# Miniprotein binders against p81326: the designs that were tried, part 28

Target 1, 226 residues: p81326
Amino acid sequence: MLHFGGFIMEINHISKILEKEREEYIRNKVEEYLKQGFSKDDAVNKANQSWRTYIGHRIQDVIYNLLKKFLKDSGLKVTTDKALNNRNLPEELDKVKRLIAINYGEYLFLPDADVIVYKVENNDIKIIAIISVKNSFRERRFETTYWKLKLKESPVTSHIKVFLATPDKDNEISYKCPNGKPKKMRIILEYELDGIYFLKEDFEETEKAKHFGKIVEDIIEISKKL
Below, E stands for the ipSAE of ESMFold2; O stands for the ipSAE of OpenDDE; V2 stands for 0.75 times the mean of E and O plus 0.25 times the DockQ between their complexes.

## First folded at step 21 (miniprotein)

Design k4 (at its last look DockQ between E and O 0.78; V2 from the best seeds 0.78)
Fold by ESMFold2, look of step 21:
Structure k4 (fold): chain B 226 residues (1-226), chain A 82 residues (1-82)
Amino acid sequence: as target 1 above (226 residues)
Amino acid sequence: SDEELKERIEKLLDEIFKIYWLLEKAGNDEAMRRIFLLLMKIWELQRRLEETGDEELLEELRKLIEEARKIIEELRKLLEEG
């Protein structure tokens, strides 16, 4: 049957593929905002903000569905933080939610994890990894590292691997020392996280910074050790 | 019904993955891109339907399923001729 490697070409060009939608998307959104009474400048700014959210969701869709498809044969299951916030959760997902929740005294909150990988063995659930999907690093640049640090504080969650997946179209974290100067964001993210997976061809590859095509093998290997 | 639509989508996705594998074996990059775009659109609508329950998305997804079947048949014919 089809293997994950068959999607490598498309995955590594996902930003280029989605960029073809940008002009029409923005035109339609500007028209919508102008009809609502916004100035042209405000409509353009709102359309660009809407585009960034849209493209992020589209990339999340691809990552979620490909991981769900290709981890299934290894007995691994995939869900999302949004699914875990739904009312009336199935018992299995309710257990997943409780196993990833972070305690803040009287309050329990889920980490901001876009995709969650777990396994079920004899009605016992083990959380393997969470994947944060970032299209850009303009806002909440170190959100993912915060959640990694919080997960490390509890014996229930300290084993959970925290990955960042990104096309990094604008090269915000693709290289450690561009032009001979350390890139703080790349260096800190790589230091704190368990891995960074790029959905593009050109970046500085390290033991923690890899092509997205490696993520399925890595997750399966990690699951065998847990 | 909503459950019938989910079953139709799952069947469609299985068919799409099968033809993608055949296109990969044939080395047809253009057709592989067409199928990937189709997958992305299906997945976007599935997510939006799950999040909102919007009935307009339900009908949009039904139309996409029929369009996808036509594309799949075109590509099957292409594979037979190749």
Scores: ipSAE 0.778, ipTM 0.909, lowest interface PAE 0.7, mean pLDDT 88
Fold by OpenDDE base, look of step 21:
Structure k4 (fold): chain B 226 residues (1-226), chain A 82 residues (1-82)
Amino acid sequence: as target 1 above (226 residues)
Amino acid sequence: SDEELKERIEKLLDEIFKIYWLLEKAGNDEAMRRIFLLLMKIWELQRRLEETGDEELLEELRKLIEEARKIIEELRKLLEEG
């Protein structure tokens, strides 16, 4: 069975690795926005916003592809909410989409699901886990918690585990009570979610707050119980 | 075909993971970082290609695959000589 091994070293430094690209990226984007007619200040602000979105996607790419690779031998599959946003879905993905949908009366909507882990057994799809990937918590701090609570409201989706994966670059949720002061966000996220997985070394480990290196094992164990 | 390309990428990724494991055993951190960066580039292009369907990205991905194969071969030689 494949284990992360030496990839842990790279994972722990993912934010630092990506930061090396920032200067060039910002420069190019500023130039692009200036050509579009934006002021210098607006161009810089838009470039910085673009960077935040860009690095978020890059981190998600790493997490998605690592999970895809390391869960493959266990017979587990992965997809994304974006892949489900197609009019012509393969039967398997159409089933996945329906099994994660949340009921709002007249409408069904999908939760935010950066990574969806599922298995196929006897032609039936079982959803195992949803992983939300966040680089920072400046915006939408409890969005993942909202989706977890909504999924719990239905017997169809109540079994689905919801995990958060983050490098937590700004140390917003790395510790529960730094200097004796409770960090509301860490405490609530840890309480409401099934797990938090850190792409870094410097964090307070608990039963639910673990290093990203443990996520594959945890998902496999959950899969065995379903 | 799109399926053929996906298969080629999957095979390449398997090779990359194998060489990464060998580099880890050899303690070659620099080469490990290089391989990881290569993986990240491949994954980015794959995502962008899936999102946009841009043929230019397909060609870029093909070029990157060939570059990756050369890098893997160089690293294999290095491991054999060390």
Scores: ipSAE 0.786, ipTM 0.912, lowest interface PAE 0.6, mean pLDDT 91
ESMFold2 (binder alone), look of step 21: mean pLDDT 76; pTM 0.647

Design k5 (at its last look DockQ between E and O 0.81; V2 from the best seeds 0.79)
Fold by OpenDDE base, look of step 21:
Structure k5 (fold): chain B 226 residues (1-226), chain A 82 residues (1-82)
Amino acid sequence: as target 1 above (226 residues)
Amino acid sequence: SDEELKERIEKLLEEIFRIYWLLEKAGNDEAMRRIFLLLMKIWELQRRLEDTGDEELLEELRKLIEEARKIIEELRKLLEEG
């Protein structure tokens, strides 16, 4: 918690902060889609879809840049799967790409890796953690779990920690058993993943489900064991 | 040059983090929010620029950097007066 300091306050309200931009964003996008020849209903629907993608990117930006900043002094580096989708990669990033690749026989594919944390020691790269960033769980609810399981299947990648970071705006996974009823998604995600980090205060804390403010410390600790 | 711009952004970000820390110590939550919003905007533009390479975004980013510097200077003055 000490690493982020006052940023924790902003992180806890990230969804509310972004929601203030929604009205203007939707208006502008609706106008754009109308100009493209879409009906009013289609334009509104597309604008709403665009907004979901947009806020997802904005949250990812915050997480990526904060991790990059607060891990720097520990000698840890941060990249993204997007940065790895280049034909002309620097040698370091090419090595990172190869070290997270999943084998499908004739093909290698990358897991969804919104944020990749790694270290360079003695010219060797060690992948420490992959962080998946999700704003909502309406789509691809267990995709991160799939990637974690796939990474476990290889001795090359089995050590890589997989974390989920989310504001969980709709409280889909904030509690395990609200009103005595088990939340399947929370239970499965917490069981299969190495950790869930919440960008909010209102959640059930466990050994694996923590506030986002703890992620830097946890990553640093993991890095020391590798 | 692209390298010069990257350096300018890095320096700006360092200044932003410093002023944020000072604002936190001062208990100025409103100013902290303002700075955080500015950071988010910078990060968005950086991402979009990296994704698209759009020169228009480069100019927008330059303008934002200048705006950010003015805001930081304003906040520094406020902290000195209080």
Scores: ipSAE 0.807, ipTM 0.919, lowest interface PAE 0.5, mean pLDDT 91
Fold by ESMFold2, look of step 21:
Structure k5 (fold): chain B 226 residues (1-226), chain A 82 residues (1-82)
Amino acid sequence: as target 1 above (226 residues)
Amino acid sequence: SDEELKERIEKLLEEIFRIYWLLEKAGNDEAMRRIFLLLMKIWELQRRLEDTGDEELLEELRKLIEEARKIIEELRKLLEEG
């Protein structure tokens, strides 16, 4: 029947697929910003910034919906940090929120976890994994590593697997030692995280750095051990 | 109502996934790409609607559902000819 592997070709080319939308998107956004009273130059700059955010959200949509679809038959549920911030949160999601939240004294914050995988057994909720979706590493390069380290600090969250999912369009972390020199960002991310899943074909595969097509199988296997 | 639209989308997505499976079995990569693009658009509109509640997005989503129905029928006919 239908399986996750049937989407591998599209998934591995998602950045190229989305890039075809860029010209029309920029044109429409420039017109929108001009109506708001921005100068032509400012509207163009804002449209380019909007495009980068848009691409990130489009990739998150795909990952969220595919994981939700293909983990369901294994008894696994999927949500997002955005959904957990809604005011009228269902009881189940409120429990998920409390199990992931990190205490900073007077304040309580959720990790930056675009996608969250959990299961429910006898009204008990177990968080399996969080997946951070990064389109590029120009800003906040080690944000995901920070959240992994914070989750390790508590026995309630220390079991949670922290994954990075990325097309890595600009080849910022695709190889460990390009040109014979260690790539600091790739080495640290791979060392600290539980896995890196690439939404492209051209990267150095390791035990922790894999094609995104492997993520469903990996999550299911992890869930069986909890 | 909002619940009726949600049910229509769920039913539509079930049909889309089924035809995607049939296209995969037939080896029709071009049609699979077309369906994947459709899925991406549906998911993007659902997210934007959830984020904003913008009523124009409701109408855009209804139009996309009708367009999707037409694409599905076209692809079903293609599979019959094969």
Scores: ipSAE 0.760, ipTM 0.904, lowest interface PAE 0.8, mean pLDDT 88
ESMFold2 (binder alone), look of step 21: mean pLDDT 76; pTM 0.663

Design k6 (at its last look DockQ between E and O 0.82; V2 from the best seeds 0.78)
Fold by OpenDDE base, look of step 21:
Structure k6 (fold): chain B 226 residues (1-226), chain A 82 residues (1-82)
Amino acid sequence: as target 1 above (226 residues)
Amino acid sequence: SDEELKERIEKLLDEIFKIYWLLEKAGNDEAMRRIFLLMMRIWELQRRLDDTGDEELLEELRKLIEEARKIIEELRKLLEEG
C-alpha cells in the first residue's frame, strides 16, 4: 500500500513552494489588467485577488491528485463538485451527485465539495467523505461547517464525513488556545467537522486535528465501516 | 484520443512516483523537489484543460509530458551512476 512517505516533506512546505511563483504571477497579471484599461492600483488589487484564487486551486490540485493516487489501491474513487456540474454525466457520477445533494424543499443543491471520496460495491455507490480545501479563512469561515450540518439533516447523507484540509498559512486555526485565549474558529471547526488535516508541521494535534499524512488511513478506515 | 492521453498521463505519473521513491532512498532532496514541481505542473494543466477544453493547453500538456519523460530518464541514469 502506497504511503505518502517523502511527499510529506513537500506537503509541509506547499505554501512556501507556491509563494516562489507569486512575484512573476503578480507581475504578469498586473500587466494583463493594465492592458484591459484598469488603473495601476486596481490592477494590483485584482492581481492579488487572482493570486489567492490561483494558489487555492493549486493546493486543491495537490490534495485531489494525491488522494486519487493513494486511495486507488484500496478501491476508493475520488471526484469533485466541479466534475459533477455537467449536463451529460456518466451513470456513476450521476449517482454520486444525487447521493450528496441537499434538500431545500423544491430544490436540490450540492454542498461545496472540493474532493468527494466514494466506493462502488455491488453496483451501489457509497459516499465516504467530502474534503473542503482552504488556504485561508478570511472569507467563508464556517461554510464547511454549514454543509456538514446540512448533510447531517438527512438519513441519506448523515453518514458522510466532512473534512477540512488546509496549510493554514496565517495560523488562524493551528492552535486552540494560544496564549490562553481561545481561538473561536478552531474550536468550532474542530467540534462540528469530522476532522481537520494540516499541510504543515506547526499545529496543535488533537483527536480530530491531524497532519494531512493521516487522511488516507482515516478514509480507508471509515470506508471499512460502511 | 482523450482517453489515450489520460492513460499516458496516468502511466507517466506512476513513473514519477516510482522515481520519487528512489530519489528519497538516495537522499536526493533537490531532485525530489524538482519532480514534485513537475507533477504540480502536470496537475495544473490537466485541471485547466478539463475546465476549458482549450486545444492550446492540450499541446502544452503534450510538450510537458515529453519534457517529463526526459527528466525521468536523466534521473534514472543519475541513480544508476550513484
Scores: ipSAE 0.813, ipTM 0.922, lowest interface PAE 0.6, mean pLDDT 91
Fold by ESMFold2, look of step 21:
Structure k6 (fold): chain B 226 residues (1-226), chain A 82 residues (1-82)
Amino acid sequence: as target 1 above (226 residues)
Amino acid sequence: SDEELKERIEKLLDEIFKIYWLLEKAGNDEAMRRIFLLMMRIWELQRRLDDTGDEELLEELRKLIEEARKIIEELRKLLEEG
């Protein structure tokens, strides 16, 4: 019988695995942007930005597919932001979309929820958790906390757990007090979010900051309480 | 058809997960890494195909399935002989 823990080694080294693709990816993207008429400097800058987006998608793919596989036997389903933005949405996913949308007066928007875990009970859908995947905190450092706070404002969505999943390869949030100084970003993210799951070995583990390998068990336990 | 391909991929991934577990029990880290990379390639192409509907990605995915079958057969023989 296959178990989620069997992927811990590969998952905790995912950044190193993907880094081997970087040189060729950037070279190809620079060529592509130069053909579009961008200057060399602009092409390089755009290629590096494209790489950050690409790596984020690759990590999201792994997280999405592993969660989908290992949560299925517990009656839990998994979808993504991209799937919910499809024009021809199946009825089940249309309900998921409506249950997670946030009201901004005349407008409804989906939170930035890369991976969404839900269950179906007696034709009713219950959203369990949203997982935001961040490869880097260079920009939009607190976007995930914003969505948690917005979801917390309504009793319809306040139960939804908001998790951050990150390799944090640059150690931007790996420790609460590196060199004896409080790291505001780590402290605020850990305080506001329901959990941070690291896709690496070296970080300060706490009640909310865990190895990614713990996420399946945590989600299953949460689902039993709802 | 897309439905036929999706079913082939699901069966393939089921086989891959079983092989991965057996490789873990055998302690073959190199083979585990190789099959994990294969899964990542399959998942990336599936996402890109779903996002764009690009028929070139469909053919690329079919080719990858063929490569995956060869790798799975190779690893199965290693597990039986080891």
Scores: ipSAE 0.712, ipTM 0.889, lowest interface PAE 1.0, mean pLDDT 87
ESMFold2 (binder alone), look of step 21: mean pLDDT 78; pTM 0.699

